# Designs tried in a protein design chat: VHH binders against q9y6x5. Part 27

Target 1, 379 residues: q9y6x5
Amino acid sequence: LPPKLLLVSFDGFRADYLKNYEFPHLQNFIKEGVLVEHVKNVFITKTFPNHYSIVTGLYEESHGIVANSMYDAVTKKHFSDSNDKDPFWWNEAVPIWVTNQLQENRSSAAAMWPGTDVPIHDTISSYFMNYNSSVSFEERLNNITMWLNNSNPPVTFATLYWEEPDASGHKYGPEDKENMSRVLKKIDDLIGDLVQRLKMLGLWENLNVIITSDHGMTQCSQDRLINLDSCIDHSYYTLIDLSPVAAILPKINRTEVYNKLKNCSPHMNVYLKEDIPNRFYYQHNDRIQPIILVADEGWTIVLNESSQKLGDHGYDNSLPSMHPFLAAHGPAFHKGYKHSTINIVDIYPMMCHILGLKPHPNNGTFGHTKCLLVDQWCI

## First folded at step 1 (VHH)

Design c4 (framework vhh_surovatamig_d1)
Fold by ESMFold2-Fast, scan of step 1:
Structure c4 (fold): chain B 379 residues (1-379), chain A 122 residues (1-122)
Amino acid sequence: as target 1 above (379 residues)
Amino acid sequence: EVQLVESGGGLVQPGGSLRLSCAASGFTFSRYAMSWVRQAPGKGLEWVATISYSGSDKDYVDSVKGRFTISRDNAKKSLYLQMNSLRAEDTAVYYCAKDYGELWTSYPFDYRGQGTLVTVSS
């Protein structure tokens, strides 16, 4: 029987939450598995971009989901209109569930992972749920476990996505220890439910399970706002994305727009597309706008308005506050092993190895994850 | 292009009621959670209420809980806020906001309409 893998994401699970709160169920999972303390995500540190990087092994400039709000200069399409589920946006890469289905009479299953309710290269996940935030974790888990246990051809790759702790991180901010403690305890209980359900169904001993996240969270404030309208009149540009990374499409000469923005705020970096730092790997795509504004950690870009948002992400990926973690358990993984850091793009080639799939060209390095795996020599 | 058009605001006396409406277009309304947010004179934006895509789950800011009811009509692509027992502190411009969680847009900078003014005063 082919190996099986369940990939679970808790959106916005900042790595250092593991050090500041108690997670008895997650710690029991890790005790018999592996922990990567920090996962260095891709820039920009947003949900859609990073979830697609996990399953493709590509930087955003390569897979084409470069933000949660996008404009494609070649086709003139906008990603935030009625065509947001248009396969066009997702077709610049091949996600692992597509590769899994095409290589060896295998099925994939998906509960809400970004992109899984879209046909990509004319291939949609064999089993999937249309995105719907109101569907409980229990219902998502029930569907995934049913598909893992009762499908022919067998489901060998399954994904499960949950919106917390991201939603609460935005609402309360990550420094609200009382509210975040309550939210994180609920997540730990869900992890306990997951493990119990897999054991009850006889799946636990033969299933590889990865628990990870796409990004972290940082504290915001009404005292840390950048009013873009004080920098430049809106008649000079079209705004494609606002905060904390603003994507600017000039209506006049690009250099003139750049000069109006360049020194407007000490808490914002302004880049012409070709001057975006190479370390971001955020330059070579038609969906990256001619001018990008990057707010400093904890600063919010606004248009003559106030914000009650207490937490946010999207900031520089070198910031530890933007980093998630990765924990894993199963026959492919060592037991009780702790690793310091991997890149989020490294998850894809590791998953391909576990499933026996030939990966598509990617930006990940399999060598970075070798020490996690029982069938590899660790150096 | 996502468009949200609010209506139903006006002047009302303390203890009175108003029903706000929001007409949505440019996206598949039935697939997204929707919110009401407000901005009082000289204050920042405050989240008021959220409703899930199906209408089964609702959440409210504590100050309006028990007085305001959020609802939706997916066939008409419309969002509503029934406001009862209105207080002077409820005076604000009310905005309809599209909320897809973190899968699509970052709260509170999700799509908002132009707003509708609610004034609670004698």
Scores: ipSAE 0.000, ipTM 0.266, lowest interface PAE 12.5, mean pLDDT 88

Design c40 (framework vhh_surovatamig_d1)
Fold by ESMFold2-Fast, scan of step 1:
Structure c40 (fold): chain B 379 residues (1-379), chain A 120 residues (1-120)
Amino acid sequence: as target 1 above (379 residues)
Amino acid sequence: EVQLVESGGGLVQPGGSLRLSCAASGFTFSRYAMSWVRQAPGKGLEWVATISYSGSDKDYVDSVKGRFTISRDNAKKSLYLQMNSLRAEDTAVYYCAKEYDSWGTYLDYRGQGTLVTVSS
């Protein structure tokens, strides 16, 4: 039978939540599978960029989804709605579901993963749900499992996306133990439901399942605000993205805008595009603006206003608070193995290997994930 | 693209009531949480209330809890704020705000605002 893979994302699941809260269902999953304790995501540490990096194996500058809000300097198009279905934004890379459908004449299925309701290179996921945050986890799971069992050509790659614990992380902040405990217990119960459903349908023993996330979460405060309006007047620039990474498009001379911003706050780094640190891999794309502001962890950039956020993400990808985890179970994976760290771009070539697909050129390194796989044991 | 048009502001006596309305267009209103935020003269922006995409979950800043009620009509693409027992401290420009997602993780877009003045 052809190998099958279900990729599940719980948005904003910070890696160290695993150490600070109890996850009985997730721990049972890991005991008979593998755990990567930290996944080093790509910069900027935002939802759309990192979800697309997982399925392409590319840095944001290479796949073109460089933020949740974008402006393209060449075409002058704006990406301002999170449900933007213009293929233009997604066409700079080939995600795994497209490769799966085109190389092996197999089907793909998707429940809400970013990009799966968009035709990319004229190819859309064989089965998909139009993005709607109101659809329950149960309904997403019902559709995915139906498609995994009842498709011809067979569904060999399936994705499932859930918006929590990101929404609650923003609302309460990751340091609110009482509220986060409640939210994370609900997530663990959903993982229990997922495993039980797969077992009841006879899918569990032959299906590879990856549970991961796109980023973590850090605590914010009304005492840690950077007021951009105290640095520069709105007449000097167009704001493409605000916080914690601000994307600045100058209306006047770039040097003048840079000089007004560069010493405005000790808790923010100001970069001309060519001076963005090489380690971010966030420079070579027309959607990256001429000036980028990067707030220090836990600081929020505002426009003469307070912020309602108690938690946020988007910060430096070297911060442990920005890291998710990866857990996996199935015939491709060892049982009871723990690994310390991989890069989020490494997930793509690993998934291609499991599915028998030839990966498109990518920034991942297959060697980093070998120890997780039964056919690729490392010393 | 996204447009939020507030109405219903005005001058009111302390202890009085006002109902603010917001007409939304340019996005799928029923998929997003909505909020009311305000800015008092010489102060920063303050979050007041949030309502989830379906109307099932509502949150308020402590100073307005029990006095203000947030509601929505997804068929009419409208957001409301019923303000009772108004105080001088409630004097502010009130903004209708589209949230990033269905539950209100962060403010995405703000309207032009409507002025509420509670005379002392």
Scores: ipSAE 0.000, ipTM 0.169, lowest interface PAE 20.5, mean pLDDT 90

Design c41 (framework vhh_surovatamig_d1)
Fold by ESMFold2-Fast, scan of step 1:
Structure c41 (fold): chain B 379 residues (1-379), chain A 122 residues (1-122)
Amino acid sequence: as target 1 above (379 residues)
Amino acid sequence: EVQLVESGGGLVQPGGSLRLSCAASGFTFSRYAMSWVRQAPGKGLEWVATISYSGSDKDYVDSVKGRFTISRDNAKKSLYLQMNSLRAEDTAVYYCASDLYEGSWTYPFDYRGQGTLVTVSS
């Protein structure tokens, strides 16, 4: 029988939550599986970009989902609605579910993972749910497990996405221990439900399960605001994305806009596109704007108003607060193994190996994940 | 051209009731979760309640559970907050907020109206 993999994302699950809160169900999962304590995500540390990096193994400049709000300078198209299903935005890469369906006589299934309700290279996930935040975790799980058990050709790759703890992280901030404790306890219970459902359906013993996330969360404050309107007048630029990474499209000379911005706040860095640090791998794409502003951790860029968020992400990917974790269990994985760090782009070639797929060219390094796998030699 | 227009605020006695309304336009209201958030004088923004696109799922901050009820009318493109047993600590500007608009898998506060003031005092 072909190997099977379920990839689960809890949006905004900061790695150090594992050290500061109790997760009895997740700890039982890890005890008989593997834990990667930190996953270094891609810049910018946002939901759509990092979810697409997980399933393509590519930096944002390479896969084309460079932000949650984008403008393409060549085609003049704008991406600003999560219901925009134009394949144009997603076609710069081949996600793993497309490869899974095209290389073997196999199916893919998806419950809400970003991009799975869009035809990409004329291929859509064999089974999928149109994105709808109001659909319960239980309904998503019921659909995924039904498809894993009752599909021909067999579902060998499945994805499951859940919006928490990101929504609550924004709402309360990660330093609100009382509210975050309640939210994270609910997530741990959902993990318990997931494991129990897979055991009851006879899927647990032969299914590889990865639980991960796209980014972390940092505390924001009304005392840490950067008012962009105090730097430059609205008439000089078009704003493509605001915070904590602002994407600026100049309406006048680029150098003039840059000069008005570069010394406006000690709490943000201002980059011309060609001067964006190479370590970000955030430069070589038409959807990256001519000027990018990067706020310091915990600082929010605003337009002459107060921030509504008590927590946020999108910051420098070197920041530990931006890092998620990865836990995995199944026949491909060692039991009780702990690993310190991998790059988020390394997940894709690891998943291709588990599924027996030939990966598309990618930015991941298989060697970084080999120690997690029973069929690999870790020396 | 997303617009959210709140109404129904005012001065009310402790123990009294108010019903807030929010009229939405410029987006497909029936496809998005909606929230109420508030800001008390001299304090930060506090989330109060969220309702799913269909109205089947509702969530509340602990301090208002059993006192406040969130509801929506998709045909009228309106969001409501029924506030009962009001307390002095409920005094705040109340904002209607949309969830997951503009291609963002972000917080319900991304879009908000101008707010409506609720004052609970004798």
Scores: ipSAE 0.000, ipTM 0.159, lowest interface PAE 18.1, mean pLDDT 88

Design c42 (framework vhh_surovatamig_d1)
Fold by ESMFold2-Fast, scan of step 1:
Structure c42 (fold): chain B 379 residues (1-379), chain A 122 residues (1-122)
Amino acid sequence: as target 1 above (379 residues)
Amino acid sequence: EVQLVESGGGLVQPGGSLRLSCAASGFTFSRYAMSWVRQAPGKGLEWVATISYSGSDKDYVDSVKGRFTISRDNAKKSLYLQMNSLRAEDTAVYYCARGDYFESTGYSFDYRGQGTLVTVSS
């Protein structure tokens, strides 16, 4: 009786991969479901921030996971040290699995989605796996399907995270057609395995499934490096995050550091915090540093060294190369419907609607996803 | 701040052994893949070995397979490289390097240490 939803993320799945490679299993999924061709993610276009935006419907400045490496100026805490599981970092928002457990007296299940192994507002996912990249997709899927079928209270919301094609995108770059073709074919086969498993267990007809991603990928090069050491001495600042968005904490006057960095490279924008473009929604949080450097697409910020990355993300969220897609199938969704674009923050209120949950205040707009849903009137 | 501090380098004779250590701080070590990379005199950076954040997966450049062993101790926040049957061509500065938690492992790294010199000579 209660609606059920499985949210699946393939990290770093750039939207235009769908146009340049063959995905027979994903195409079969889409023909009986819906496709959103582009999802405009939040800035910065990084893994932890965007995964938390999907499940909270909030911009990074509002949910507090503003980067993969953070410093909180008020409490003097560092993220990405021994306190990565400190609820402090995650407590500025309420993710959907917490809402699901508290409003509906139902269970949530998680296979490695960021934040699901942390107690947030004193609530941890009912069933979860501690993050471990060595655990196969098959084992993650096996646990999720066991929990969806064999739980009391019933699991109504489940998440599944997979690290590819992001790892290969970084290693080979998105323009390496031979290696990317191999990687993307494996992902398509995993989607086929997912659908087959759900059908064999009798879950397919009554389960809503969303397949999405957090960001895309762009090609990098040793010919496109910005050497920060050529412009400023390390003694003038503390580096909180490096590339392609550098987070700078000045040790001297902020304006002196800004002036040393302002003309460092024609391929990098330097912002005082209050001058960060409003369209980024990346200003109003103590974890956003006083100076932010934003590299142009395909440029890598380095400290007097080469970079081994052939692909990267984190860039301006207006860039199509940074956009993922969203595909969905299930009783809540139309069949054979294609939609052009939604914002990544719109996924949260849509999921709350499907599950019958009252959303927390969020930055998403339900109207943007309305046409995907069978119970909604679409103009 | 992310810090990686290498130690254990030195002068060793061909056929000898050395163990390199890397002490990590300023990040949750157990959530990142780690690598060793080296730079021989007058040459570019060469990737040597990678270990997954759990220690379950290891990968090596062909020239060191069977001779070098990468390992880690997550409780001590330390990365190691056991180097056996050393050759003159192994002479290089060895760097400890951090891989991305969700984004990339193996050959892609965002931070490296100051390096430790290994000299293999008679």
Scores: ipSAE 0.000, ipTM 0.219, lowest interface PAE 18.6, mean pLDDT 88

Design c43 (framework vhh_surovatamig_d1)
Fold by ESMFold2-Fast, scan of step 1:
Structure c43 (fold): chain B 379 residues (1-379), chain A 122 residues (1-122)
Amino acid sequence: as target 1 above (379 residues)
Amino acid sequence: EVQLVESGGGLVQPGGSLRLSCAASGFTFSRYAMSWVRQAPGKGLEWVATISYSGSDKDYVDSVKGRFTISRDNAKKSLYLQMNSLRAEDTAVYYCAKVEYGSDWLTSFDYRGQGTLVTVSS
């Protein structure tokens, strides 16, 4: 029987939530599996970019999903919800479900992971659900487990995406203990439902399950706003993305726009594209704009004085508040092993190894994850 | 191309009512949650209300709960906001927004129309 893997993402699950809240079901999952306490994600620390990095093993400049809102300077195309189904945006990389379907006679299944409802290199996930935020976790789980048991060729790679705790993190902020406790308890109960369902269907003992996330969350405030209108008139540029990383396309000379923005706020760094720090790996793509603004943790870039969100992400990927975790259970994984840190790009080559797939060239290092796996020698 | 066309704004006295409409095209309206967001003069964008794809779930910002009602007609590809007991603080340009793919709809541009101005003044 070929090995099987289910990859589950709870959007915006900050790593230190595990230490500040109670997770009895997740703790039971970890007890007989592995835990990576911190996953260092890619810059920018946003949903689309990091979800695509997990399944390609590439930095954003390499896979082309460089933000949730994008403009491609070569083709003049805009990506901002209206183009989420255009394969053009996703075709700069080959995600693992495409490789899974093309290398062997195998199927993939997807419940709303970003990119899975788009044909990428003329290949769409064998089974998928079109994105719809109103579809329950239970319905997504029911479809995934049905496809794992009842498919020919067999489903060997499956993905499941859930919007929480990100939506509540934005609405309440991660420091709202009352509201975040309720949300995180609901997520832990969903993890319990997931494990129970897999056990009832006879899948639990032979299925590899990874539970992870794309980024964390930090507290925002009405006292920490950066108003771009105080420094530059809107007529001088086109705004491609706003906060906390603003993508600026100048309508006039780039140097003039840069000079107007450079000293706008002590809580924002302003970069010409070629001056973006090398450690971000956020420079070599036509979808990265000529001027990038990076707000300090907890600061929100606005065009006026107010912002509705009390929590946000997208900030510097060196910040622990931006880091998710990774937990895993199954025949490929050790039991009761705890690891401190991996890079989010390391998940892809590990998953390829578990599935017996040849990875496409990627930025991950298999050696970083080998201690999690029973069939590998730990260095 | 997603096209959202808002209408129904205007000048109204405090305590009055208005109904905003949004006509959607260029996407499968019945598969997406929809939101209303607003921008008051000299202020940033504020989320007002969201409705699920089926209309069965609705959420509101606290300042409008009990006064505003969001609704949709999937056959007509239309979104509505019934605004009652209007206050001077409700003065804003109101935008219809398609909810972003995933949970990051609050962090990217969440309005797609040209907006409709609501002025509440005595």
Scores: ipSAE 0.006, ipTM 0.304, lowest interface PAE 9.8, mean pLDDT 88

Design c44 (framework vhh_surovatamig_d1)
Fold by ESMFold2-Fast, scan of step 1:
Structure c44 (fold): chain B 379 residues (1-379), chain A 122 residues (1-122)
Amino acid sequence: as target 1 above (379 residues)
Amino acid sequence: EVQLVESGGGLVQPGGSLRLSCAASGFTFSRYAMSWVRQAPGKGLEWVATISYSGSDKDYVDSVKGRFTISRDNAKKSLYLQMNSLRAEDTAVYYCATEGYDYLSSEYFDLRGQGTLVTVSS
């Protein structure tokens, strides 16, 4: 029987939530599996970029999903509500479900993972659900388990995406102990439901399951706003993305726009594209704009208005508040093993190994995850 | 920042029809599921119908199934509710609403418009 893998994402699940709240179901999952306490994600620490990095093993400058809002300077295309399913945006990389379907005689299934409802390199996930936030976790799980159990050719790679705790993290902020406690308890109950459903269907012992996330969350405040309109007039630039990383396309000389922005706030860094720190791996792509503004943790960039967000992400990927965790269980994984940290790009080559796929060239290092795997030497 | 503006309400006789419209602005409309909710005089808020971001999936409260049709036009950033075979019990203020999360904008929305009154009376 070919190995099977279910990849589950709880959007915005900050790693240190595990230390501050009780997760009885997740702890039972970890007891018989593995835990990576911190996953260092890619910059910018946003949903679309990091979800695509998980399934491609590439930094954003390499896979081309460089933000949740983008402009391509060469083709003059805008990534927007009218063209988010345009394969152009996704075709700079090959995600694992495409490789799974093309390299092996196998199917893939997806419950709303970003990119799975787009034909990429003329290949769409064999089974998928169009994104709809009103569809319950139970319905997504029901479809995924049905496809894992009843497919020809067999589904060997499946993905499941859930919007919480990110939605509540934005609404309440991660420091709201009462509201976050309620939300995180509900997520732990959903993990319990997931495990129970897999056991009832006879899938649990032979399925590899990864539970992870794309980023964390940090507390924001009305006292920590950067008003971009106080820095520069709208007539000098086109705004491609706003907060906490602003993407600026100058309408006048780039140096003049930079000079208007560089000293405007002590709580943001202003970079010309060529001066973006190398450690971000956020420079070599036509969708990265000529000037990037990076707000300090917990600061929100606004246009002469207030922000309703009490939590946000997108900040510097060195910040622990931006880091998710990874937990895994299944025949490929050790039992009761804890690991300190991996890079989010390392998940892709690990998943390729588990599925027996040849990975496309990527930025991950297989050696970083080998201690998690039963068939590998941990040296 | 975000606005929902309903229109199309009015007085109609039992068995008649009305088409409600909702104009959305200030957010990426095509990325969010949209709902119609209503409040009858002296009663609580009741969910009526939901449509997925793409328009491919639609759900209705049992009392309106087969009579009401929810639709959307993402290019025009508009939501619609076609109401047929109207009954006195459908008399309510109808609100365009969105509650959800859009991972592209990283925005949580719990929004409702000002409402449009529908009165079904002979």
Scores: ipSAE 0.011, ipTM 0.307, lowest interface PAE 9.2, mean pLDDT 90

Design c45 (framework vhh_surovatamig_d1)
Fold by ESMFold2-Fast, scan of step 1:
Structure c45 (fold): chain B 379 residues (1-379), chain A 122 residues (1-122)
Amino acid sequence: as target 1 above (379 residues)
Amino acid sequence: EVQLVESGGGLVQPGGSLRLSCAASGFTFSRYAMSWVRQAPGKGLEWVATISYSGSDKDYVDSVKGRFTISRDNAKKSLYLQMNSLRAEDTAVYYCARYESGDFYTPGMDVRGQGTLVTVSS
């Protein structure tokens, strides 16, 4: 019987939460599985880009989902949630569910993972739910487990996405211990429900389960605002993305726009596209704008207004506050093993190995995840 | 102060129509994508429709495609939702919402109004 994998994402689950709060259900999962304490995500540290990097093993400049709001200079198309289902935006890479369906004549199932309700290279996830935030975790779990048990050809790759703790992280900020404690306890209970459901259905012993996230969260404040309108008039540029990474499309000479912005704030770095640090791997794509502004951790770029956000992400991917974790359990994984750090792009080649798929060319390194796997030599 | 104020809700019979309005203030309305989201009794928030900064791009949840039309007037700083062929399942509190760039996929809406109640009943 082919190996099976369920990939679960809790959006915005900062790695440091594991050390500051109790997670009895997640701890039991880890005790009989593996934990990677920090996952170094890709820049920018946003939801759509990092979720697509997990399933393609590619940097954002390579897979083409470079932000949650984008403009393509060649085709003149705009991307937001109003056109996120246009295959054009997703076609620069081949996600693992497409590879799974095409290489092995197997099915894929998806409960809300970004991109799974879009036909990519003329292939859509065999079973999927159109994105709808009002659908409960319970309903998503019910559909995923039904599809794992009752599919022809068999579902071998399944994904499940949940919006918390990101939504609460934005609303309350990660330093609000009272509200975050409540939210994280609820997530731990959902992990308990997930494990119990898989055991009840006879799936637990033969299913590989990965629990991870796309990014972390950092505290924001009304004391840490960068007012873009104080430095440049809005008539000089088109704003493609705002905070904490602003994407600027000049309407006048690029150098003139750059000169107006370069000294705007001591808490913001201003880059011409060719000057974006190489370590970001955020340069070689038509959807990356001619000028990029990067706010310092905890600073919010605004347009002559206050911000209601108490937490945010999108910042420099070297920041520990931006890092998620990865936990896994199943026949492919060691029991009781802890690893310090992997890159988020390393998850894709590891998952391909578990499923017996030939990975598409990618930026991950299989060697970084070998110690997690029972069928590999760790040395 | 950033504010969104909805109006136009009410009681209508199945098959009827309503036009919701949202008045925005305290920010540069023309530079933000805007959404309508709703919450039915006993359910969570459901995204209904989104419109881009310029109004050139629009998207809808499948259940309202062909029945609802989102539009905006940047000069008046107003967002609209024209609702036709209303059904009992459209009964909900409707919220005008702004999303800061980068947060559209997460349901933690950046700014929302107080909401306007739409009840579809015979």
Scores: ipSAE 0.014, ipTM 0.468, lowest interface PAE 8.6, mean pLDDT 89

